# Miniprotein binders against Uncharacterized protein C1840.07c, part 3

Target 1, 306 residues: Uncharacterized protein C1840.07c, of Schizosaccharomyces pombe (o74480)
Amino acid sequence: YFNVNQLFDHEFIKVFPNFKGNVEAKIKYPTVVYAIGDIHGDFPNALDVLSAAGVVSPVFPHEWTAGNATLVQTGDVVDRGPDTRKLFRWFNDLHKQAEKHGGRVVRLLGNHEFMNAKGDWRYVHPGDKASYPEPSEENRIIDWGHSGEIGNLLLSEYNVTYKDNTTGSHFMHAGLSPEWAYREETVNELGKELLSHFMSREKIPEYLEDFWAIEGPMWYRGLAQLSEEEACEVALNVTKTLNVNRLVMGHTPQFHGIVSRCEGRILLIDTGLCSAYAGERAVLRISQNDTDSIVEAVYRGKIVKL

## First folded at step 2 (miniprotein)

Design a7 (from A1 with K36D E39Y E40A E43S D46L E47L K50W R51Q E54I)
Fold by ESMFold2-Fast, scan of step 2:
Order: structure tokens, then sequence, then C-alpha cells
Structure a7 (fold): chain B 306 residues (1-306), chain A 89 residues (1-89)
């Protein structure tokens, strides 16, 4: 091997020896936002790409290494894979670590979080159930309820959407139709209300039915699946309504990597990274300075401008 | 500004230390962890290159340009290390 420190001699350190930091002269460095889509209980694959992106350490205990950056996870942590509890705890710990450095970990609700709260467990991995002490099913119901670790976390810390004002990026699990973009200010409140009703096994009020419907915020696939022309019409409407430059979403798998549509207005980041889907492992990176944005897909050993 | 240049220099120094750790791990028989650390370093160096380019357009272009050159040298060395680890596995 070689010693990389030979690139920089001891005189390099002397370049700024007498600098004294001044809070009043604080100049903002470029903002960096990372995003990861649907994980579906696959901790090793999530770790693999988040470490490749420089967000977390590849060395146990896999701590936050992204300084003051933001990481957005766009929902669907649960189902198909076994590592659900480990992943929710890990992201919660990463958020606490990030805050100490001026960063944050934003965590969004996916349709599978709502399904599990509701008791629709048809996609739950046996290893997820086995992570609970016997009686496993009863203890899992408690954990996903109002008083449970996961249930309380989802109600108190998770939102349906997130807007990053600095980059002009709006993050969502599935997609927002023009109708729901117009009502965006209600989306987080309605989502939390729906989640609470599902946890209580209550009949939902009629006004929440459209929220959970196929064209609602948890299920909408129009931006991902409509023709390029039609998707771009929707994206132009939605970005104008939300006052953002781009829409970032998971939910609709893109097995060959992150997909950009409509000149970067649509970013599809669900790459099916869970081993059950065998898709590409990817993290989105958005970097913003005063004049420019750079949008990149980060893969293990490869970075692609979008 | 001098504060921005100092922050960039500090971030470059930290990345050099991370790359050196990766080399040590590879030499100690952990090339897989070394490779993962080098992928992270490759991701980070692209951001430092962009930051150096921004600062080179501001009031101290000589110092920022020197840091940009050092970042580009480190970027090339990270790529060389990754290539060597791949060929030795």
Amino acid sequence: as target 1 above (306 residues)
Amino acid sequence: SPEDLRQLADEIRKLIDEVQRAIELAEQGDPETARDLLYAAQSKILLLEWQAEILARQGNPEKARELLERVQELKDKIEELLDRLEKES
C-alpha cells in the first residue's frame, strides 16, 4: 500500500493556524440531502448502500457519519424482510446522533406501516414475528399500538411528507396527485389521524377514506407509472402547487436503479433493494449551493449524475 | 472566506485519516471493510471537490485552487486503492 498522508505535508496544517471562528460571520456551506426508499426489513442491504454513500459507518455499531446533512427515508421499512425492529431502532438512533452534528434523519410513513398498524400482516416476515417474545403475535400487536415502541414512534416522529426548502425537494412515499398536492398542508394531520384509527382497530371516519384510497397519498402511482408526457403534466402541476423543484418518492420499484423523469422533476428512489426484490441498492444525494443543485444516484462503487 | 477554507481543509484532513484507516485495515487482513470505507471516501471526496470549486470562485482563489488540486489528487488515490483491492481479491 501507500501512505496517502504524503499528499499533504506538515505545512498543509499551517495554512490556517490563526483562524478564529466568528458566529456573526457564519457562511452556510452547501446543503446535502440523502434519501433512501423502500427497505422492507433488509438491514444488511440498507447498511450496504448508506455506508457506500457516506451516511453511516460500515463498522459496527454503524453510527452517523454525514455531519450536518439530512437523510430522508421515504417509508416502507416493514414487511418482506425480518429486520423491522432493528431498522426502526437504528433510524431513531441515527436521528439522535445526526442532531448532535446539526443534521437530521427524516422518516416517512409508507403504506406498509399503515397496513401493519391496521393488522394486515399478510407480508410480515416470520423473522419479524420471531423477534418478539412469546406470545409473539400479541406482543407485536402491542408494539404497533399507541403504547408500543414502534406505534408511539410512528405517531410522534413520522410524517407522511417532508419538504426541504433549501433544495426545493418534496419527499413522499408513493406520490401526490394534483388534488392532494393542493391539500398538502392537511396530509400529515390526516395521515396521523388515520394511523391512530388503524391502531385502535376503529372504523375510520368517511373523510379519511379518500386519503387511504388508491389515488390517495399512500398509494398514488401516477408520477411513476403514467406515460412520460402525462407524468410530466402532473409533475409540473404538483411542483408548482408545492413550490418545489423536484418530487422524490418510493413505492413503485425501479429495479435497475434510481429513475429521473420530467427533467428531474420526478425522482423514483424505490430500487427494490430488499433481497426479496433483488433490485439495485441506491441512495439519492441532492447537493445545493447558492447557484446550483447536483442530483446523484449513489451505488456501491459508482455514482451517477441524474 | 477564511472560515470556509479552514472548514474545507479540516474536512480534507478527516477524509485523509479515514483513507489511512482503510489502508491499515486492508493490511491487517480486512479488505472488505477497507473497500466499504473507500467507497464512502469516494462519495465524500466528490462533495469536497464541489465545495473547493465554489470557494475558488470567491475572494481567495489561490488557496482554494490549491485545496482543489489536493482534493483531486486524493480522489485519484482513492480510485487507485479501490482498483488495487479489486485486483488483489
Scores: ipSAE 0.412, ipTM 0.808, lowest interface PAE 3.4, mean pLDDT 88

Design a8 (from A1 with K36E E39A E40F E43G K44L D46W E47D K50F E53L)
Fold by ESMFold2-Fast, scan of step 2:
Structure a8 (fold): chain B 306 residues (1-306), chain A 89 residues (1-89)
Amino acid sequence: as target 1 above (306 residues)
Amino acid sequence: SPEDLRQLADEIRKLIDEVQRAIELAEQGDPETARELLAFAQGLIWDLEFRALELARQGNPEKARELLERVQELKDKIEELLDRLEKES
């Protein structure tokens, strides 16, 4: 007798012992990965584009609707806009919902998360500060520290980079130089060490200086800003080192929509969606079938193949 | 129990959707595998009919009818897919 709460029942395997292997070998289920770049405290615009892409419901309370898909947010949730606390809670809740459906929400650290942990609040919106009860600055310091809601979330749930093996896509906030691609296995641990030191208001150890420097993983703009020829040279080196087909990054705004460089090896997904930047609102969608990857920018009302 | 019946109905609905999707994917890549998946789906139909009959015997005829309606929907869909595969060969 077949068990209806399992797709492949033990009794089926007994009758057709090679069938499950044949199905797993011959039938490749589509893998869908969505990615959203820099949000900068703009909940309405993040909601607008994620609902347009079918990732979340447009109806309150805006729950996960992407089934077993993966959503990657490439950092810089904070600064410029007022909705920082709401966004961190919302993405955390979406991750819990996605897991119940076999999906996930991957959340990455951007340079602005590190800046806020460090106490560099030059870009903090007044509405973000006002979201804390008085004394608001002291309560915000606590929230971004080791024991705070945001601080603890960043240390326990957030990484610097994410590799999706099924699509062959590597996600990062800013970019990886050839040097840092070679050291990729250390990047998440070094990033968490730096974040912890910033939260403690400690001087950073010398070995972390290169990580935070302009050519480091949180700031590198070479893939986004070098000439097409030079960027392709870097991208070919980095994709080979990481064993991936493409590199996906935010950090360097592309106000007219998602940009593809080097025949799809570089995908720039920071479209300046925050109202302060007035850029296009877009989500990257990568679909993997048996032999093909389809890479698309999803806008409200249109989809563009990249 | 009423909770067990609701859970079974939900699992049947999810399984129908999953089987439907698996068959559609198989049609795109391998007609032989699609035929094997249709045979698997026919086996699930038999199990669902058996469970519905057991629920009726236990004095839950209304719930049994609801499950049989879902089984009939799956049968209709499988017959449609079989007809499509025959035309494509």
Scores: ipSAE 0.000, ipTM 0.097, lowest interface PAE 24.2, mean pLDDT 81

Design a9 (from A1 with K36E E39V E40M E43A D46Y E47Y K50E R51E E53F E54L)
Fold by ESMFold2-Fast, scan of step 2:
Structure a9 (fold): chain B 306 residues (1-306), chain A 89 residues (1-89)
Amino acid sequence: as target 1 above (306 residues)
Amino acid sequence: SPEDLRQLADEIRKLIDEVQRAIELAEQGDPETARELLVMAQAKIYYLEEEAFLLARQGNPEKARELLERVQELKDKIEELLDRLEKES
C-alpha cells in the first residue's frame, strides 16, 4: 500500500481572514515539531490523538504520515497499561519511516523506563508481563537488559534530553533545575551510564546519585509544581542557560489538557492520556518559520492555541 | 513541604467521598454510574500513589508514609469494588 502523504513535506499553512472573512494572507511554516507526553502502555489512546494530529494513519498498520516533521515522545511509555512492547516497536518503526522523508521520531527516557531497567516493577500491568512467552518474568528481565530488544533500544536510540534548534525547544521527561541546566551537556551521558548500571543490577556509583535524586533530571517537578512566580524564575534561568525559547516536559499530569506557564516558556504535555489516568488526549504542535512560531494543543476535534 | 502534605491529604479525602458515593449508588440500583465513578477514582488514585511515594522520600517521611499507606489501602478497595461490580453484572 502506498501512502501519498509520505511524498510531501509536512508543513502548516495558516490562513488569516480579513474583517469580512475573506482570505487576506497565507503564512507558511516549513518546520513542524509534534510532541506527545506520558503514554503508560496505552496504544489505543496514543494512536487516537496522534492520528487526530495527522502524525500517523488511522488505518492499520498506522504508518507515518507527517512527512519531514519531527515527533518527540517525552518518555514513560511503560507501566500502568499493557501495550509496552507494541508501543516501543511502533515508535521505532515510525522513526525508520520518518527518516525516509527527512523527518524523525525522537524518543526520550522517562523515570519509569529507568525503574523497569532496575527491576522496580510495582507498576507493571499484568498484560505487559503476559506479552512475553513463558517464563514471562525471566524473559522480561532479558528484554530490559543490555542484550534485550527494549534494553538495547533504550541504550542506543533513547536520550534524556533533546533540543530542536529551529524552534528553540528543549524536550525532556521531567525537567532541569538551574543547577542541572548548567550541566546540561553531561545529562545524556550520565543518564546512559545510570541506565546501564540499573540493567546490570549494580550499586550506583556515587557520582550518579545526584542524577537519580528527587531534584535530579529524571524526577524534577519544580517547573510544573512551583508557584507561577517561582516556576517562571526557574524557567527564565533555564531557558537562558540552554539558549532556547521553551521547555517541554511530561511527568507531572495535567488532566484537563496541555498547560502553558510563564508566557509559553513552560509547556506541560503529560495530560494523563492513559485510560488508567483518564486525562485528555493531546499532542503539542510547534510550527515555525523565519519570523514566528505557532504553539498549539491538538485534541480530537479541536485545536487550542497556547 | 507541609503544604504539599496537606494538599495530598485533601485530595485523598475527596477521593474517599467519591468512592463512598459510588458504593451508595451501586447499593441503590445504579451500578452503571457507580462503575463510571470508580473508574475515574482508579485513575486519580494512581496519580496520588505516585505523589505519596515522592513525598515519602522527602524530609517528613512519617506523615508521608502514613498518607502512602492510606492511598494504597484506597487503591486496593477501588480494585475490589470494580471486580465485584464486574462479577455481579
Scores: ipSAE 0.000, ipTM 0.281, lowest interface PAE 14.0, mean pLDDT 85

Design b1 (from A2 with E33L K36E E37F Q40Y E43L K44E D47A Q50L)
Fold by ESMFold2-Fast, scan of step 2:
Structure b1 (fold): chain B 306 residues (1-306), chain A 88 residues (1-88)
Amino acid sequence: as target 1 above (306 residues)
Amino acid sequence: DEKELREKIEQLKDEVERLEKEARELAEKGDPLRAEFLLYEVLELRAEILEALDLAREGDTEKAIELLKQAIEKIRELLDRIEQLKEE
């Protein structure tokens, strides 16, 4: 009644309960994608949750510890909090570190990056302005322009959207309507054109007006705010058009943690982690193999399956 | 006095959460760009109320009252703006 395969059956696992879990944990999901939403100038809170998720070291200099994983930041690094310059430099350095390990840090443009580029500074923290040498306002204008550190970084390294083929996940700052999903191949180019025009303080061409409008990629809240029924109609259309399993977005704050809608097709990851918003500090984690995926919200001290 | 202050701050926190919900609902129904900027102001107000609550709990009553006065004035302004947006 006994053969060699029975040595590793359920009775073996009962005696050594951690054996199967330990082996499966190491090799079951070789691809991991992390995502963090709106940070709004709050380095301590971003560090807190990224270190809790194992993306970065909790010990200075807070280096990349996620190996070959991908981290996606979905925009809105600037405004509300003071740590804007530190955060942009930190994420840029994390990307360089990640590449050495076969990983990457994908950084997306949010509406607040566009607002700061165009000179709409109504939400800029005094500490952000004070981070520049005098004349601080003039130096901040230069830094957010074509030849500035931040301006050049946004134009050369940042995109509006990112698609992760392995997990079938499409990342965006706010949301994509069915119209903009259909035009997705133009979104990154149009976004960079708009950003450049804003930096130049130029009137935008007519063809860019719809991009910056309320239904445009930087502002669209339909996936986050429409009724479940209506949001699912949009999500089903958009996921089919983009050929993905899920849409991941910030922009619309969810103060009690990451929210999943439409059977996981919509993931809302802006949890208002900045101290000014006092929301939950959360990181999305998508773990993938060739047959399935696990989608989880990571908080300090707990992990919640979505 | 201290207990009354803490109770008032908790009530104000609940009112700010209600304002946030109304601002989000306006984004669905009315002028979403104007509602968007209103929402940012409501979220900032929420942070101020939470700071006032912490100060009151730590016994810094004078500073808590100062922040509450500022928050009450801001709530009145936001309520007026919400009513204007509903009518438009």
Scores: ipSAE 0.000, ipTM 0.218, lowest interface PAE 16.1, mean pLDDT 82

Design b2 (from A2 with K36L E37L Q40A E43F K44E D47Y E51L)
Fold by ESMFold2-Fast, scan of step 2:
Structure b2 (fold): chain B 306 residues (1-306), chain A 88 residues (1-88)
Amino acid sequence: as target 1 above (306 residues)
Amino acid sequence: DEKELREKIEQLKDEVERLEKEARELAEKGDPERALLLLAEVFELRYEIQLALDLAREGDTEKAIELLKQAIEKIRELLDRIEQLKEE
């Protein structure tokens, strides 16, 4: 005898507050994609909202609880906060756990990952440096290099962009201009080349200069900052070029929560969740079936349709 | 067939009851936090099986079969995790 009420035992709900929502969503919408923006070294705040969304357990060791769903982290795990090494290891472990359930954890490169690879450490938290054994600075240089744990992960498993075909969603750290959307097939390759040159502390080849420039894929703010009219012109062009329904990006903080622009074609998910920025903690959730999609911002204690 | 589908669902319900018992025993003898996570997955599986049963009763056999395939995969996954915890 199966009794649904037993799932809502008082103590169980305290540990797994989104359990019923996850199961019901999976059945009505078999494809679920979660996305979290810029974390900036803040493990407690990332854990808080990912557990609120039902992606991870609030109970140590904070394992994957999202079944066959996809989680996309859109870069900028490093800087501002102290928990960089812990976060990279945690996301790597979550991906291994998710694969056992038919899910995945997609991890993207942000501009701060590139900055750290090239030795621009002006935003590194003292606690991040202190996480390395002495000599801590030299060990951090090694870890962010080709043979290091973080450096190897970034080169082998991280991409600049990710396209989810089932939902028609394209994920990026900052944004893609129409020019870079047209060249999207080169973006991951050029990004890896740039990252490798930065890790080697080499002068970048001239053909990589546009990639790292202010209008390039790691820095572009047009979709987030242009007027609604101008952003929509860009978004319509870019979504058509990429053959997707929506563009999801971090990089440009939205301190009051996830922002939707251009009738859902632009989703801005960097909510400044790091305590240094004092923004809202939010996770994007896209639920898809054969005929419909639901796009929502998940906060602790509330869910908002976008 | 419809009758065969319902029989398979009832069999899976029995298997999940056994998994719950094993997970609870592990909570007492081993790592209680990891055992609690297994219990959460067992409860999720029970809910999925109940939904498959409801769909089969409503005549939506295609959706019921899809959920059953997912449940079978999850049962295998949970059995592997229980075996791993016993070794630790």
Scores: ipSAE 0.000, ipTM 0.211, lowest interface PAE 16.4, mean pLDDT 83

Design b3 (from A2 with E33D K36L E37F Q40Y E41L K44W D47A)
Fold by ESMFold2-Fast, scan of step 2:
Structure b3 (fold): chain B 306 residues (1-306), chain A 88 residues (1-88)
Amino acid sequence: as target 1 above (306 residues)
Amino acid sequence: DEKELREKIEQLKDEVERLEKEARELAEKGDPDRALFLLYLVEWLRAEIQEALDLAREGDTEKAIELLKQAIEKIRELLDRIEQLKEE
């Protein structure tokens, strides 16, 4: 038996209070998937909970510390808060760092990314606009276009959905109806096509109208808002169609923390972590081995089994 | 001496890479306690390197070098203790 508690001093524990639990989970469960929901331009709050979860270092420059784990960000990085450019750059750098360790950072498109690409800026924070040199509006249009830093990242590296086969977990921003779950293989292609049309400021083709509609993949709230009985009926149908154990989504805020529905088949991870909301800062952690799966909500100073 | 600072940082970065690889191999071979310890050591070293870089950026190169020297000595001490605890 080796006792690590006798080898590290108080200074290390003070700097990394939650590190031991996170590393133990990673070692005992060879597959660990973290997920963070809607950030809405709030870098300090995203950093606070991602460092509490052991995904990133609390020490500047806040580099990847999750080894071979996967982090999924389920969209809506932009709007409400000022740190949009910083967040997109940070997640891109975290992905490059994670790959060197056999991990990855999966980044998904939220409806607010599409809104900004199409020029619907009603929720843009003044600090986001001020991050661009004058002429700030023109430079932001360029940055969110095909040739821009953000626009190019969204087209080349972002998807609408992600499926983790080892844990049997499906991730997306809003949710899939039974109809769209049946068409799931088309969702990433249609989403990228819609995003490109929005960046070009082109009229949306008729065949993309259902994709962007209120019951479409970018807006669907049924799994979050239907009664428990109705949501579970949808979740059972969708999980069977997708061949997964659980559905993970943001988009519909849960201000008191991560919510589990239908015996863990629905995980709602948009906790309103942005300071513009009165929500909680939370990260989902799914830990998997050959026999067991542990699903937990990681908060600042507290971990709750779901 | 900026040359000495760079040499110490590279020494610790190489050690971080080596220890992280060893930790993953130990976890794969079913020695999670030792793997866990090596991952703790890796995170401590990353924090020490970052602190040294911050100190150097603020103009405290001599303090940065001293911090890295202490980290190198601590690593050697802890690795020696691990070797002593092995059972065969």
Scores: ipSAE 0.012, ipTM 0.328, lowest interface PAE 8.4, mean pLDDT 84

Design b4 (from A2 with K36W E37D Q40Y E43F K44L R46L D47E)
Fold by ESMFold2-Fast, scan of step 2:
Order: structure tokens, then C-alpha cells, then sequence
Structure b4 (fold): chain B 306 residues (1-306), chain A 88 residues (1-88)
């Protein structure tokens, strides 16, 4: 005599508006992958949408509530907003919690993580610097270095791309050109090598220049900005090379919500959720079973099929 | 007077919401880093206008007028910046 309403009374559903729907979806779709784009130091807005999606608890200390699901954060946690340290620690804790439930939190490197490792701090919020004890700037340099909490975390646990085989989804910060899709197996290694050189304040070798260039994996905007026809041609090439159904990326803001291009082959999930950009707060949800998949944008109080 | 003030604040809010949409579309076409200051100012401006509207509805016309004057000055600055972005 199983009744879903017996698990979730009216008061509980009011506090967690998407929770019942997430439980019902999981019964039909055993594999669920969530993705969140660029956060840019905005803990309250990241918390708001992740709790709306049922990924985390809205109640302090905001623990993992997504069971065996996967959450992918596609980079650019740092800059613009003040909550950088809090966010990196929170996602690290969420990953440890998720693993205990058979889930995981995949965290990717964005161009702003590389910029901060390099010492390019032109976009660092004063509140981020003030989060460090005095001498605050020196302590931030240490934290973003090889032996610092953030620096060590980025080098040991963060990758440039992630492929989810079950859903056939490839996650990246910015985009992959056809050239870099053919070299995808090298992308994570080259990215970590570049990050290490930036942390050491070393001149980068010539072979890493292409990786960091405007057409490289950390900056490429072609899938987001080319015409529909041109973007589709690139996406068909790249999805075929990577053997996936879809490409998921942040980096190029879509202020009115998650955008789907090329019949779902391109999903643009950077919605500018940081208060500095004031975009829509959205989480991507991919639900998969043996026969089909559902791809949705989750907003607070609304779910849109993509 | 008070009713007319509320109507003018609502008209101003509608115009700023239109400017916000235009600024977001411009940021999507170009480098978003170049446009972040503009988008942040639009966000702050919308909040100030909403506060002015709330104060006017509560009868605090003196404070509402002060916030409205500040919002108008910021709109002028935003118009200049939006025109610069259109020029690219």
C-alpha cells in the first residue's frame, strides 16, 4: 500500500516543490544527471536553484538529497561574486556525500579557474579577497597554489571535460571545435598541465598555447554563437567524433534560460545565474531509461522540456 | 500627485525592463565580460525602481521621489553605455 503522498505531506511539498516530481521521475527513469553552469561566486543563487531541483536540501547545512544521481558543474565557480571559498568547499562536501549514496558530483575547470591560478585577478570580488585572514592577498595566492586547498582540489579532482556514457552526454566549460574533439583524450591531461604551469607562474610551453587560445577548449564559443546551420554542422561532427548524443556547455550566457540548439545536440546551460549577470536560475536535468531520455530545464516553480 | 507618481514609477520600471532585455541580448552577441557592468547596473536599477514603487504604495512619497531621481540619472548612464555596445 505504497502511497507517495504518505511520504510527502502538504507542508513538506510546499518547502520542496520539485521533490515529489523528482521521486516520481526516478521510478520511471533510473538514471538522472543534473548540470549547473557558471556560478561566479554566487552561493545564494546556486543554492536556490539546486534546492529547487531537489539536488540539495534548502535547510542548513544544505546537504546532498539527489541519491544516486550525478551532478555536473561546468566550471566558472570563481569571479564576480564573493562566495568562492564557500562554493568550492560546498561542492567538495557534496561530492563526498553523493558517493555514499552511489551518486557523484563532477566538477569541471572553467577559464576563470585558470585565470585565478595564473594570477589574473581583474574579476575577483573584494568579498572573495576579504574571505581570507590577513594578509588576505598573500593567503589567497597560497590557496590557489599547488599546496593550497583550492589549488590542490583543482589539480586532483577537477577535469576539463566529462563524458556520461549512460545518457550519451559530453560536458565541457566552453565548447570543443572539431579539431579538439579529435584530440579529446588529451584534453584533461593538457588542461591539468596548463593549470600546474599557471600555479607555478611559469612560462607555458608552445604546445599548450593552442589549448589556451580563443579556439581552445577553455574559450571556444562556436557551438553557442555560430549560426544555427554552422553550429549544427560543428555539433554533428563533434558528437560523432565523441560518440555522444549531446554536448552540454556553459561559458556563453543565455540570460532567459537554458537553450537547446541543433535538435538537442547543443545544450547551453550558462544562464548568468550570478546576481552580477541577473540571468535566470536554471539546472539541466537529463533522465534516462532503457528506451528513451527526457531533457529538461528546471527553474524554481517551473520545469520546461527541451 | 501620489497616484500619478505611482503611475510614472510603473512606466519607468517597464522602460527599464525593456532596456534590460536589450542589454542581455547585446551581451549574448558579444563578450559577456565587457557587458557585466551594464547588466549589473540594470539589475540594481530594477531593484531601486521596485523599492521606489513599494515606498510610493505605502505613502512614503519623499523617499520614493529621492530613489526615482537616482534611478533616472542611472538610466541616462545606461542609455549611453548601451549605445556604445551597439557600436561595438
Amino acid sequence: as target 1 above (306 residues)
Amino acid sequence: DEKELREKIEQLKDEVERLEKEARELAEKGDPERAWDLLYEVFLLLEEIQEALDLAREGDTEKAIELLKQAIEKIRELLDRIEQLKEE
Scores: ipSAE 0.000, ipTM 0.176, lowest interface PAE 16.2, mean pLDDT 83

Design b5 (from A2 with Q40M E41L K44Y D47E E48F K63E Q70Y K74L E77A R81L)
Fold by ESMFold2-Fast, scan of step 2:
Structure b5 (fold): chain B 306 residues (1-306), chain A 88 residues (1-88)
Amino acid sequence: as target 1 above (306 residues)
Amino acid sequence: DEKELREKIEQLKDEVERLEKEARELAEKGDPERAKELLMLVEYLREFIQEALDLAREGDTEEAIELLKYAIELIRALLDLIEQLKEE
């Protein structure tokens, strides 16, 4: 291991505050996975922390700078903030850029994406609606439908869950109960079927009702909210069923930063980074080599080992 | 892959020289604060190349390649910054 401290000084770190950590991770750990939780229409805050983590350039047009790394966005890009269309386009462009470098941007469906597809717009920001030409509501209905830019993107590019085999990490929006972990192979297919039915404004088939229910993959809060003992029992069962080392999820806000539970088996990454919630801006970083992994929360100006 | 490593090192050397030239031209004509950032980053890119060469010499070829890939991403970001400053 060569000493990367010689490559940096105070002035460089001021421009790229977490760059030294990223270089150090790449030298010691060839596989790096970043994850960002619920963004809720807040482009400036998402940009702030992703650029601090070295994932994107702080300079317009804010392009991919993470090489062959993977970035996972765990859903809930829409609602509360105005930048929904900009964020979906930005992440789609980042994925295309990352692929050119052997990396990828994985984008997951959150419950708010499903809510918007089904026409439940109670949390839509006025600025989101104003981003559409008049008649704005009709044009938004089209955009979130099967033939729209967002609707087509969600159906073709987005999944409910993602497993990273190299790090042994399973990513989800909300959480998976033991029942749904056992059925994990069906989760992405059922989720896309549900999304399609919601876009069509059709009554959902009975077999999809459990998927959308409070204990289903889009809403389950057990891993985040159960007592430490109960959450660990669930996490041990789920990680064994999925054959992974850790579960990474958003959905249940942790306003003071990323939370690790059950000796790292549960990582809660929804920090309420949008201005509406005023939580900490954070990105998860998992660095892996043949023998071990380092799991860290990256904030603006500091990195915390979890 | 020895051939791939050599090609990446050659590419980085060429790009760092181009970046230094562009940064110095911007320093003469544009914002001196932004130009200082560019010149500082160019200097660190040279140090990355040296570190990668040292890693390769020690037989840490895989680590050297990863460092070079990261340097290429940094060069890309700096090229974007230079183009943006020219348009201001």
Scores: ipSAE 0.000, ipTM 0.234, lowest interface PAE 11.9, mean pLDDT 83

Design b6 (from A2 with Q40L E41F K44E D47E E48W Q70E K74I E77S R81Y)
Fold by ESMFold2-Fast, scan of step 2:
Structure b6 (fold): chain B 306 residues (1-306), chain A 88 residues (1-88)
Amino acid sequence: as target 1 above (306 residues)
Amino acid sequence: DEKELREKIEQLKDEVERLEKEARELAEKGDPERAKELLLFVEELREWIQEALDLAREGDTEKAIELLKEAIEIIRSLLDYIEQLKEE
């Protein structure tokens, strides 16, 4: 017998990527949260998968089409690809559009945003630098500073982590150790403080050193790289401390698609979608009602239950 | 009941005709890819309708009405989306 999935084959989704997501949200699940991981300066690939997921229009000017849903971008918009300035402006505009429909676009800081703020440009694409008027390097320094467009945006609107209470989902760039989960209430303030120090080219205070360290919130890979048994032990501790059902993170690439660990408590959404990495293009979708939730990876032409 | 079944069939016929009209307009305005997909979608919906009618013939009128209502809601949602695209 027939069901709605028979109507949404690959060719239909290619031409009407917004339709299935919008209809499902309207009919079955009142709360929908989308998440996209590391973009690394690749506007075409980000647009491709966000439009396939029904979050944005495939037609210029690529406006918000996800109604009252939430989209979370988990950091690392900059580096490797050329479209950094375009992406920051686009996500800022999408947030303004989403608010008009009761939705939102949450944007998180990744370690590459911090690296660019402090002047560590080893991964900056030549096209990113060329996007600035001459003198391009000086103008980029200004733009990533306290009074610049990007610098001001990162300080005023970006956070290190985000908790969605309705779905019980905690979003982060890299991961939170048990120690940092315990200190979660300080994480956003400490991150803003560190970012400001980096923009000022000041030596960071001693108390911020552990925040930026390898086990800190911007770098921690334990949830992604520890054995499943060890990662599950960490995830159970962290989800209990944060009072959430799942942890969602980028930073550690999963080139074959979104990975679920520990019975859905860990969701790894950095799929290396930037053309430099040639990974799968994917968006996470969490759909919630009073009785259940559905967690899915949305790819171009297919949807996979996690 | 039989009356509700007939009403839902007529509503669905009207919505399908609207989709076909929108497909023709998209083709005329230079969007043949979307026009093609809408026409294919209409064909899939015709098969859905036929399945609902088969269920009704075999005595499951309530299930048939449920499927027809679902199809109508899907079509109306798609028509709303097409209208949004026009406002670009």
Scores: ipSAE 0.005, ipTM 0.369, lowest interface PAE 10.2, mean pLDDT 84

